# Miniprotein binders against q53ft3, part 115

Target 1, 195 residues: q53ft3
Amino acid sequence: MFGCLVAGRLVQTAAQQVAEDKFVFDLPDYESINHVVVFMLGTIPFPEGMGGSVYFSYPDSNGMPVWQLLGFVTNGKPSAIFKISGLKSGEGSQHPFGAMNIVRTPSVAQIGISVELLDSMAQQTPVGNAAVSSVDSFTQFTQKMLDNFYNFASSFAVSQAQMTPSPSEMFIPANVVLKWYENFQRRLAQNPLFW
Key: E = the ipSAE of ESMFold2; O = the ipSAE of OpenDDE; V2 = 0.75 times the mean of E and O plus 0.25 times the DockQ between their complexes.

## First folded at step 12 (miniprotein)

Design n4L1 (at its last look DockQ between E and O 0.02; V2 from the best seeds 0.00; counts 0 for: pae E 13.2 > 1.5, placed apart)
Fold by ESMFold2, look of step 12:
Structure n4L1 (fold): chain B 195 residues (1-195), chain A 104 residues (1-104)
Amino acid sequence: as target 1 above (195 residues)
Amino acid sequence: SVEELEKEIEELLREIREALERVKIKYEMAKRWLELGKTEFALRLLQRAYRLAQEALRLAKKTLEKAQELGLTELIEEAQELIQEIRELIEQIEELMEKIRESQ
């Protein structure tokens, strides 16, 4: 239902569903993260009259989770970029993830998404400057995601002389991946929101 | 001459087999995109695979007609087998696209 992206990292698309209406992403090494993108995968929209409240959690000096409301995603605003670099000393807010028993490693933060009624979301106030303009950040994250994919795919490149026969396996020539990268980048320059 | 037409039919069958292989690769790649949770990419790729398979089927039927007009029994059998293989692949593509739309 949801994706979570940090610049310079692989996209997360496998949220931990901790309740019927609650989803969580782990953020290891959260102190190095300044921005996070939360978005809908486009496979399952919110039910009519509902949307997603997005929370950020980090452990305080006592190891207790501190949850802060970042903002919202909805069918009409299916992606949002949140600045989290200034939130690690903030006061906790009212949230639906109170006493949840979620296994975590020390120094791991979390992004929580709670599916709620739009009327309930309208009564909530996000922490200060968590939301960021999505257009500029979307282009930046898209470029980094494109580069990350190409770097990952290229790490498996071998010459034909280095290949081991695998008749049940399919292969893609490396130049096809490069051509896709170049074409995607060209299209992104023409329209950053084309995909 | 009949010999020239027979060679033309053999070339058409080769082109159809190459198109069929491209359809199969697109179908398998779409399944990999689904494993990654990228349903939109998978559906677009399946739609392209479907169009290519339909064009291959049309060409295969035309090729069968040419082989039948010339009484080229071995090429008739090859074209018929290829048509059946394309139809089965189209059915698989349609089934997978339907499963994706139902999960949306």
Scores: ipSAE 0.006, ipTM 0.115, lowest interface PAE 13.2, mean pLDDT 75
Fold by OpenDDE base, look of step 12:
Structure n4L1 (fold): chain B 195 residues (1-195), chain A 104 residues (1-104)
Amino acid sequence: as target 1 above (195 residues)
Amino acid sequence: SVEELEKEIEELLREIREALERVKIKYEMAKRWLELGKTEFALRLLQRAYRLAQEALRLAKKTLEKAQELGLTELIEEAQELIQEIRELIEQIEELMEKIRESQ
């Protein structure tokens, strides 16, 4: 039903079902994780009027699990990206996983998905800054990608006088790349979906 | 041979010039980003330009020493000119970075 993805790690598609309406993914070495993607596999939709509340659990200083609501997934929004790197100091809220004796190792965090009524989900408040807006995430990713490209391209910049003749190679002036970047950023700022 | 060493020095000087050009490009690009209100991006470019310029300066100084050991007058002069140009550019980068910090 659910998948969990951490960048640089294998995708997890086998959640531990701890209850009829509750699923858990283990996240080893959670301290190195900045973002987690939770998504529906598309095999089984939520029942009508139901969605998934996504929680993050990390061990506190006493080794007790602290659960925080990250956000939601629904049939209409089958995937979400959550930032978890800043959540280490949060106070635990009431969570649906509190009564579950989930065996935890100190270095392993957990993502919990609770299948709940949409109406009930609407009354819940996720922890601040955990839910990355799709637009903001996309804009940030695009900006990082553009920066990476620009840095890469500029590393090959040479003056015309220093160019080694290579008839088989095509050369693009650095100013063209810059102009493209400026134009792209302008368009992106106006409409992130301008293409 | 002296000729081989001379060619090596010439190649080093070429590499330094290329690095210097990359620094200049990054510096100019940072200015453009500032004009567009992209302060953080400008600062990142300036930091990279600064690091590249410092490395170029290190290489230029080593190249100068090699040229001096061989008594290659023309290459000594060229290395000295590059060192001066790199230092000036470093100063410009530092000044711009400071201006940005003062404005935040």
Scores: ipSAE 0.015, ipTM 0.270, lowest interface PAE 6.5, mean pLDDT 82
ESMFold2 (binder alone), look of step 12: mean pLDDT 90; pTM 0.913

Design n4L2 (at its last look DockQ between E and O 0.01; V2 from the best seeds 0.00; counts 0 for: pae E 15.3 > 1.5, placed apart)
Fold by OpenDDE base, look of step 12:
Formats: structure tokens, sequence, C-alpha cells
Structure n4L2 (fold): chain B 195 residues (1-195), chain A 104 residues (1-104)
């Protein structure tokens, strides 16, 4: 249902479902993370009148998880970028994940998505500096992320002659990845909010 | 005037029909969520559908009374049909909610 993306890291498409209406992504080495993209995979929409409240959790000085509302994703806004680098000193708010004993390691932050009524979401106030408001910042972030992904993927590229037979593995031609990248960049340039 | 009152009744009937369609939609969506094993989502939609249907039923009954007072035969029939359809849908919602509860 959801994906999570950090620039320079692999996309996460398998959230841990901690409840029927709650999903969690782990973010190791969160101190190095400036921005996170949360997006719907497009496989399952929100039920009518519902959306996702996106929360960020990091350990406080006592090692206790502090949750903060970053913002929202909806069927009408299926993706959002959040700045998390400045949130490390913030105070925790009431959050839907507080009653959950989620096993955490000190170096791992979490992105939590709670499926909630849109009416309830409208009454909530995200932390002020989390939402990336500028289209330019979004575009720059997305471009950096795409570049990082392409560079990472291309670093593993081998010619067919160099391939070691692995019958259990599926292979995607590098040209397909490049074409996807170019098409995505073109679409992004035309409309930064095309996705 | 009688004509103004008739138009008001027609507008009410339109609103009821729109509400009924929203109820039907929520009901069908709930069924799909059940197929995906999302019982809580289904229950929430059914509860909302139920509330909307009950309000639509209340409004339909009130509209029927108004139409009867004015002797508007065609609008009476339409209101009666809507009432029946809403009642049937309420029963379907209730049955599905009960089935979900029994399966838990």
Amino acid sequence: as target 1 above (195 residues)
Amino acid sequence: SVEELEKEIEELLREIREALERVKYKYEMAKRWLELGKTEFALRLLQRAYRLAQEALRLAKKTLEKAQELGLTELIEEAQELIQEIRELIEQIEELMEKIRESQ
C-alpha cells in the first residue's frame, strides 16, 4: 500500500503492518537523513473518506520514542516529501503509535502511517517545518534521489558476457532502467507533481 | 404556492437519491475491503453507510408526508419507492455487519 524513499537509499515498498490501519517503515542511521518521501504504491487506495497520517519517530535522550506528525497522504495527494533533519530536538505529541510496543534500535527511526478519517486528519496540526512547501525543493530532492538510484543501479551493471548464470534470479536490462529514468525526469520537468 | 412546494419536494427526493447512491457505493466498497481481508475498513464504511442510510430514510419519510399532504400522487409513489429501497439497503448493511461480527 505504501512506499518510503530516502535519497541515496533503496526504496522501501514493504511496510511492517503493526495494525490493520497502521504501517511502519524503519529508517536506519536516521541522523544522516534530511528528507523522506512517503507515497502510495497505487495498488490499494484509501477507503472513501480516509487518508494517511504520516508520523516520524526517533529516540529521545532517554531512548524513548518520540513521535511527531509530519503530514498527510491521501488518494488526491498520494505522495509527500518531509524534512526530518530539523525534528530531532522536537517535543513529542500524542500519536496513534504510542500504545504499540514496537521494538526499536537506538539508531533506527521510524515512519509511521496511520489510516484515519479525513475529518480527523483535518483537525491535526503537523509540525511546522516538516512539509517541504516549495516545488523547487521537491524537484531538487527528487532529482537527487533519482540520480542516486541510477548511479547505484548502474554500478552493478554487467554485460551479458560478464553475467554469472543464476537461474533463480530475474534480470532487468540496464537500458530499461535508463529509459525509465529519462522518462521520469521528463515528466518531472513537465509537472513536478505528476505522481 | 403549491408549485413551489412541489419543487421543494422534488429537490428533497433528489437529495435522497444522491444519498442512496453514496450508501450503495460505500456498501460495495466495504465488500471489496472484505475480499482483501480488511475487516476494520469494511466495518467503518458500513457504519458510515448505515448512518447515512438512516438519515436518508428519515428524510424520505418526511418527504412522503409532505407529498401526501399535497396530494402529489407521482411524488408519493417516488418517495415510497425510495423508502423501500433504503430499507432494503439498510437490511443488507446490517446483515453484512452481523456476518463480519460472527466471523471475528
Scores: ipSAE 0.005, ipTM 0.183, lowest interface PAE 9.8, mean pLDDT 81
Fold by ESMFold2, look of step 12:
Structure n4L2 (fold): chain B 195 residues (1-195), chain A 104 residues (1-104)
Amino acid sequence: as target 1 above (195 residues)
Amino acid sequence: SVEELEKEIEELLREIREALERVKYKYEMAKRWLELGKTEFALRLLQRAYRLAQEALRLAKKTLEKAQELGLTELIEEAQELIQEIRELIEQIEELMEKIRESQ
């Protein structure tokens, strides 16, 4: 139902379903993570009148889970980017997860998603500065980065006959870069969070 | 000597031909960007291709002038062929840039 993305890591699409209405992603080495993206895969929408409250959990020095509300995802806002770099010593939030996920190491945090009534979610207050920008903005930024990279790289393309011999250097055919870009672009258009 | 100048002209023609190939590659890559619906990127790449083609044309005209001063008939013909090829490519680039700007 959900995906979780951290920059520089493979996207997670197989959440642990710990209850009928609760889903969890493990975040190993969470201390190196500054932002996390949470999104709906699009396979199963929330039931009418419901949405997802998104929490971040890390173990404190006593091994107790500290849960903090990051924000929300809904059918109308199916993805969000959350900043977690300042939350690893922050105040805990009221949360619906109880004692779930009690088996983890001190270096592993979790993202929890609880399917709740929209009315109940409206009364919750996320931890400050957790949300940064919409996934549409992330997609647009990523697309501009890819466009800029490809334009720059393509401007240096030469034929094999035009290359200066340089046996100590390795080369990649320009069409490999183009094919990679075309594939990435197609996948990004289908699912902005596939990576 | 005349032999030294002739060899210099031959090298210039080679350099111009290499630049022309780079222009052709940029033009083809711009068409691929258009197939992806990325008109801004395609336009920027075409503008770079246009600048390179104009530089190649300028050098080709100077090379033709040198070959004419020495009466090197075969090199005159080669330079004239290059100039014609570059002008045709410039026209193609201009046409495609205009089409992109009209669709904006």
Scores: ipSAE 0.000, ipTM 0.140, lowest interface PAE 15.3, mean pLDDT 75
Fold by ESMFold2-Fast, scan of step 14:
Structure n4L2 (fold): chain B 195 residues (1-195), chain A 104 residues (1-104)
Amino acid sequence: as target 1 above (195 residues)
Amino acid sequence: SVEELEKEIEELLREIREALERVKYKYEMAKRWLELGKTEFALRLLQRAYRLAQEALRLAKKTLEKAQELGLTELIEEAQELIQEIRELIEQIEELMEKIRESQ
């Protein structure tokens, strides 16, 4: 029903159900994550009057989960982007012996989704600096994703003169990738929701 | 004029058909949530579907009376068919709600 996306990682589309109304995605190496996108797959909508509250959890120094409300997803707004960089334990914190630890608890955080009544959700307040589900924030995230893809693809470019004929391989000219990228950026700037 | 009244009845029938589609949507969603074990969500949807269906039935009966007063045979038939469909859906909603209550 839900998906979870982090730049540079495989998209997760199979949440673990931990209660009748609660679903969880694991986020390993969460210290390297700045933004998380949570979205509905579009196959099953929420019942009328219901939505999903989105939470972020990380282990504290005792290994106990610390849950924070990030925001919401609904049938009318089925995707949201959240900035979690300011919510990570140790953010801006420095200690001289952290790098000397040879045995570590895996840095695994979780995204939790709780299916709740819209009336109940309206009475809850997300953490102040987490919710970034605005058009501008979405555009910035999308632009970074496009930049990453273009840079990755273009790193394999070779000139026509350097190509060895191989009928088992297909090649895409670098100029075609560049034209696609420029066209997509232009369209995104005109309407971030065009895709 | 009879023509103006006929258009009014046609508009009411359109509103009733739209309401019926919304009832069907809520009923179908309730069944899906019930299949996933979300009994409380299903019950809330069924209650909302029930209220909307009862309102649609009330409007449909009133529309039938108006069509009958004017002798508009085709619109009378449409209103009767719609009333029957709404009544059948109300019975399905009631039956499902009762089954859920028994399983508590």
Scores: ipSAE 0.000, ipTM 0.104, lowest interface PAE 20.1, mean pLDDT 71
ESMFold2 (binder alone), look of step 12: mean pLDDT 91; pTM 0.913

Design n4L3 (at its last look DockQ between E and O 0.01; V2 from the best seeds 0.00; counts 0 for: pae E 21.2 > 1.5, placed apart)
Fold by OpenDDE base, look of step 12:
Structure n4L3 (fold): chain B 195 residues (1-195), chain A 104 residues (1-104)
Amino acid sequence: as target 1 above (195 residues)
Amino acid sequence: SVEELEKEIEELLRQIRRALERVKIKYEMAKRWLELGKTEYALRLLQRAYRLAQEALRLAKKTLEKAQELGLTELIEEAQELIQEIRELIEQIEELMEKIRESQ
């Protein structure tokens, strides 16, 4: 039903079902994780009127699990990105996983998904800044992508005097790339979805 | 050879100039984000611009020293100009960041 993705790691598609309505992913070495993607596999939808509350659990200084609500996934929003890097010092909230004795190692965090009524989910408040706005995430990603491209392209820049004749190759002036970058930035600032 | 070292310095100067242009773009974009009410994004962009500018300044100073050791007058002048431009841009970034903080 659910998948979990951490950048630079293999995708997890086999959640541990700890209850009829509760699923858990283990995140080893969680201290190195900035963002987690939780998504539906598309094989089994939520029942009508239901969605998934996504929780993060880490051990506190006493080794006790601290659970925090990150956000939600639904049939209408089948994937979400959560920032977990700043949650390490947060206070625990009421969570549906409290009664479950899940074996934990100090270096392993957990993502918990609780299948709940949409109406009940609407009354819950995720921890601040955990849910990455899709627009903000997209803008940040786009900016990083643009910077990466510019850096990559500029690394090949040579002066005309330093150019080696290569009749079979086409050359683009660096200024064209820069102008494109500036124009793209301008358009992105005005409307992130201008394309 | 002196010629090889000169080419190395020229390449460093090109890299610094590229970095400077990126800083300028980020600075201008931050101003646009502010106009659009996206203060947090503007601040993050300015912080990135600031870090890049500081690194560019470090490299420019190192490049200047190399050019001076070789007595390359034109490259010395170019490095000095870049250093000045980077410093001015750093000041602009700092000023804008401070203005944003004061407005919050």
Scores: ipSAE 0.000, ipTM 0.177, lowest interface PAE 12.1, mean pLDDT 82
Fold by ESMFold2, look of step 12:
Structure n4L3 (fold): chain B 195 residues (1-195), chain A 104 residues (1-104)
Amino acid sequence: as target 1 above (195 residues)
Amino acid sequence: SVEELEKEIEELLRQIRRALERVKIKYEMAKRWLELGKTEYALRLLQRAYRLAQEALRLAKKTLEKAQELGLTELIEEAQELIQEIRELIEQIEELMEKIRESQ
């Protein structure tokens, strides 16, 4: 349902579902990461009246998780860029993630997404400095993210002759990804705030 | 001019095709929610798909009317094909919503 992208790394599209309404991505070597993009893949929308609260978790000096609210994704705003470099020594915040049954190491952080009611999300306050504050930086980061996503998706392209039937699986034509990529780049160049 | 109106009708047909594709994707997404046991979420998504399909149908019928007024035979045929496809999708959505409600 979600993707997670860090500049210079492969996109993650297979979140670990740790509860009916909670999804997690691992971020190895998180200390070198300054920004992370969280986005909806577009395959499964949130139910009406719901959205996703996005949290960042890192281990404290004892290896215990410290969770901080970064912001939100919704059907109306399906992607967001979060700055996490300033959060790695911050205070934890109120969060809906309990004891995640996940073994952690000191160098691995997590991005957590909790599906919640939009009204509940409106009452939550993200930690400071998490949101991108520059249109030019946003455009550059998003362009690099798009390039990485396109290259990743393209590496899995197969011809119809190579296809093995899988009736339980949905497929999309590869040219749809290219057309989406080109259209998105054009719109972003015309209006970086069209989100 | 007639050429400008023809291009407007062609763009409307493209908009309708894009809307229809979005409805199809939502229908398939609802089936995935059913696979996850989230029947109420699937029903809400189907209701959204239904509303979008009804709006697409209204636009397609209006577009057909415009094409008929101008005698644009190829665009008339395209609009008629879209209307038929939208109607079939609406029926599929209605059937799935009814099936879900009966199993609740």
Scores: ipSAE 0.000, ipTM 0.100, lowest interface PAE 21.2, mean pLDDT 73
ESMFold2 (binder alone), look of step 12: mean pLDDT 90; pTM 0.912

Design n4a (at its last look DockQ between E and O 0.33; V2 from the best seeds 0.00; counts 0 for: pae E 13.1 > 1.5)
Fold by OpenDDE base, look of step 12:
Structure n4a (fold): chain B 195 residues (1-195), chain A 97 residues (1-97)
Amino acid sequence: as target 1 above (195 residues)
Amino acid sequence: SDREELIRLAERAAIKLKMALRWARLGNTEFAKRLIERAIELLRRIEELATTPEEEEIVEQAIEAAQEALQLLEQGKPDEVEEILQEAIELLEELIQ
């Protein structure tokens, strides 16, 4: 039903079902994780009127799990990106996983998904910094990617006078790259999801 | 946050000015000018986000430097642009710190 993705790691598609309505992914070496993507696999939708509350847990100084609400996934929003790197200082809130004795190793965090009524979810407030406004984060990432590409490409820039003949190579005018960059940025600003 | 946005814009502006400097050195004046123009646009946005007198002063100086660089390029003096662009870049880096 659910998948979990951490950058640089294999996708997890087998959540541990700890209850009829609760699913858990283990995240080893969680301290190195900045973002996590939670998504529906598309095989089983939420029941009508229900969605998934996504929680993150990490061990506190006493080794007890602290659960925080990251955000939500629904049939209408089947994937979400969450920033978890800054959550270490957060206070635990009431969470649906609190009564569950989930065996944890100190270095392993968990993503928990609780299937809940949409109406109930609407009353919950995610921790402020976790819900990467998917759009803002995407825009920021895209912008960084664009800048990185531009810097990289520009580092190889030479004048025509500096060029050495290389008949086997194809060349793209730098102006084309700049034009593309500017156009892309403009389009991104207008609609971050234009593509 | 506004501060985060300011930093983001400053980083982007710095990149543009660095590239402008490179292109100026390579003799592509038109490309350099366009990059500086874009940097100035970003600097104007940063100016709007500035909350302290220090930030305002830094941004203002960066805008002035960028504008001067642009004028020099328009005058066909690319050799004189390096120092000015470097100043503008350093000012932006100061904003990011």
Scores: ipSAE 0.014, ipTM 0.231, lowest interface PAE 7.7, mean pLDDT 82
Fold by ESMFold2, look of step 12:
Structure n4a (fold): chain B 195 residues (1-195), chain A 97 residues (1-97)
Amino acid sequence: as target 1 above (195 residues)
Amino acid sequence: SDREELIRLAERAAIKLKMALRWARLGNTEFAKRLIERAIELLRRIEELATTPEEEEIVEQAIEAAQEALQLLEQGKPDEVEEILQEAIELLEELIQ
């Protein structure tokens, strides 16, 4: 249902589902991470009237998880970029993951997504200014995410002779992905906020 | 800074060359050639930003390797490009440090 992307890393699309309405991505080596993108894969939308609250967690000095609300994703805003570089020693916030049985190693941070009513999400306040704070920083983050996504997508490329028949699946010529990638780069250079 | 932009361009060029290597291994020389051409465009921008003799030497060698890989693909020799593409990728990774 969800994806998590960090600059310089492969995209994660297999969240650990820890409850019917709660999903978690592991972030190893979290101290090297400054930004994360959380997005919906587009295959399963939120139910009507619901959305996703996005949290960041890291272990404190005692190894206990500290969860902080980053912001939200919704069917109307299915992708968001969050700055986490200033949150790695911050205070925790109210969060829905405190009682959950979450599998974790002590040195790994996590991104948690909780499916909630939109009205309930409106009552929550994200920690600090987790949004991208400058055009140059945003552009650099976006370009690295774009390059990483292209690398990931192209690793699945096959020739027509290598394809197996699958009538229920849709296929996209790899050239379309390359053209999209190149066009996106040009548009980003013209207006970093176009997307 | 120029160094920070140089590193960003080198990372982008390395990604394109790694993709070209995968396409060449799959036998799709057209995609491999296009990706190498794009990488060369990035390398020429890196060359303009290079400020030390070490940076200039590395980027020149990377351009030469990428151009040789292009020539091999144009000659219909996709199986022979792997080593030269790997060399170009290693040069870019050295430039990034």
Scores: ipSAE 0.000, ipTM 0.269, lowest interface PAE 13.1, mean pLDDT 75
ESMFold2 (binder alone), look of step 12: mean pLDDT 88; pTM 0.884

Design n4b (at its last look DockQ between E and O 0.03; V2 from the best seeds 0.00; counts 0 for: pae E 22.3 > 1.5, placed apart)
Fold by OpenDDE base, look of step 12:
Structure n4b (fold): chain B 195 residues (1-195), chain A 97 residues (1-97)
Amino acid sequence: as target 1 above (195 residues)
Amino acid sequence: SDREELIELAERAAYKLKMALRWARLGNTEFAKRLIERAIELLRRIEELATTPEEEEIVEQAIEAAQEALQLLEQGKPDEVEEILQEAIELLEELIQ
């Protein structure tokens, strides 16, 4: 039903079902993880009126799991990105996983998905910094990525007079990169999900 | 934190201005302009994050310098941009310290 993706790692498509309505992914070496993507596989939709509350757990100083609500996935929003790097200092909230003795290794965090009523979900408040919220966080990431690429590419800029002959190498005019960048920026501003 | 974000933005802005300077030297005025414009956008965000009068002053001066550089490029005076951009970069580096 669910998948979990950490950048640079293999996608996880086999959640541990710990209850009829609860699923858990293990995240080894969680300290190196900045973002997690949680998504529906598309095989099984949520029942009508139901969605998924996504929680993150990390061990506290006592080794006890601290669970925090990251956000939600629904049939209408089948994927979400969450920032977990800043959550390490948060206080635990009431969570549906509290009664579950999930054997934890100190270096392993968990993503928990609880299937809940949409109405109940609407009353819950995710931890503020976790939801790579809205279209905005994605846009910000994309913008950073674009800037990074642009900066990287521009750092290699040379004039034609400075160019060393390299017949085996193909060159792209810098203006092409600029045009691409501008066009991409424009499209991103119009629709952050255009791609 | 706001301070961490300020520093990150300042680093990014400084880098953009450095690249703008490079592009200006290479005669690609348009590319330089775009980079300066982006830097100004970042500077505006830094301005919002500034918490001390000193930071506010530095950011304001950096914005002014960047805007002047942009105007000079628009006027077809790329040779005069170097000093101004360097000033702006130094101001941003001061924010990072």
Scores: ipSAE 0.013, ipTM 0.221, lowest interface PAE 8.6, mean pLDDT 82
Fold by ESMFold2, look of step 12:
Structure n4b (fold): chain B 195 residues (1-195), chain A 97 residues (1-97)
Amino acid sequence: as target 1 above (195 residues)
Amino acid sequence: SDREELIELAERAAYKLKMALRWARLGNTEFAKRLIERAIELLRRIEELATTPEEEEIVEQAIEAAQEALQLLEQGKPDEVEEILQEAIELLEELIQ
């Protein structure tokens, strides 16, 4: 499944599944958002030969959804940063979400992810320069992702007194996550491309 | 019991404040702020469970210290936060005992 991150907001990890192959995140107060990060959580990969087309939707002046293709995520490229600040008055593009009726307020935009064949995705053209690709953007994305991931993981921390035995599940001590975070931060500061 | 639940919440809050102090020392003030905010949420739950005047006073002081630390971070004064966080942690350790 997928995650969606906006700077200054909590990470979303529970996409609304609106069809077998279609997932949606809501973005309230979308006019204040300049960039959005879409990523795979790593729990469920795309099936062989498939990937995800990522769309941004906002309501037009009549309240009708306008959908724009931002780009792609795949098993080989599982995360991407998209600039949406210039898209909120643009024209729509072809998209697979057209006839779906889901409840949405006029002030809420959406990120849609459609699972599609890789060869079909290769024929699609994202809107303008929505994708962001630079060393500084990569560093900023990675730092934001690290911060949000650690805060997210720590919100699930429980003491030993709160644990119940569950032999079918694996657990990780919270300090392991912290140590990984510290190590990753140090390596990233030394070389943003160390991996 | 309410005492057992209070101790569990205090342990969780103290852990988050210790982590906030660590990240403040490392210069990640936004990370420290988020952890303090979560600790305050736990302290509010402790406040509901407090049954003695001593418990009530301790949790009130811990909330005030955590809120002051958060305010200092928002003002861009992370170097002034360490002593206040240490005070809040010590108060929570008193509740646990």
Scores: ipSAE 0.000, ipTM 0.071, lowest interface PAE 22.3, mean pLDDT 75
ESMFold2 (binder alone), look of step 12: mean pLDDT 88; pTM 0.888

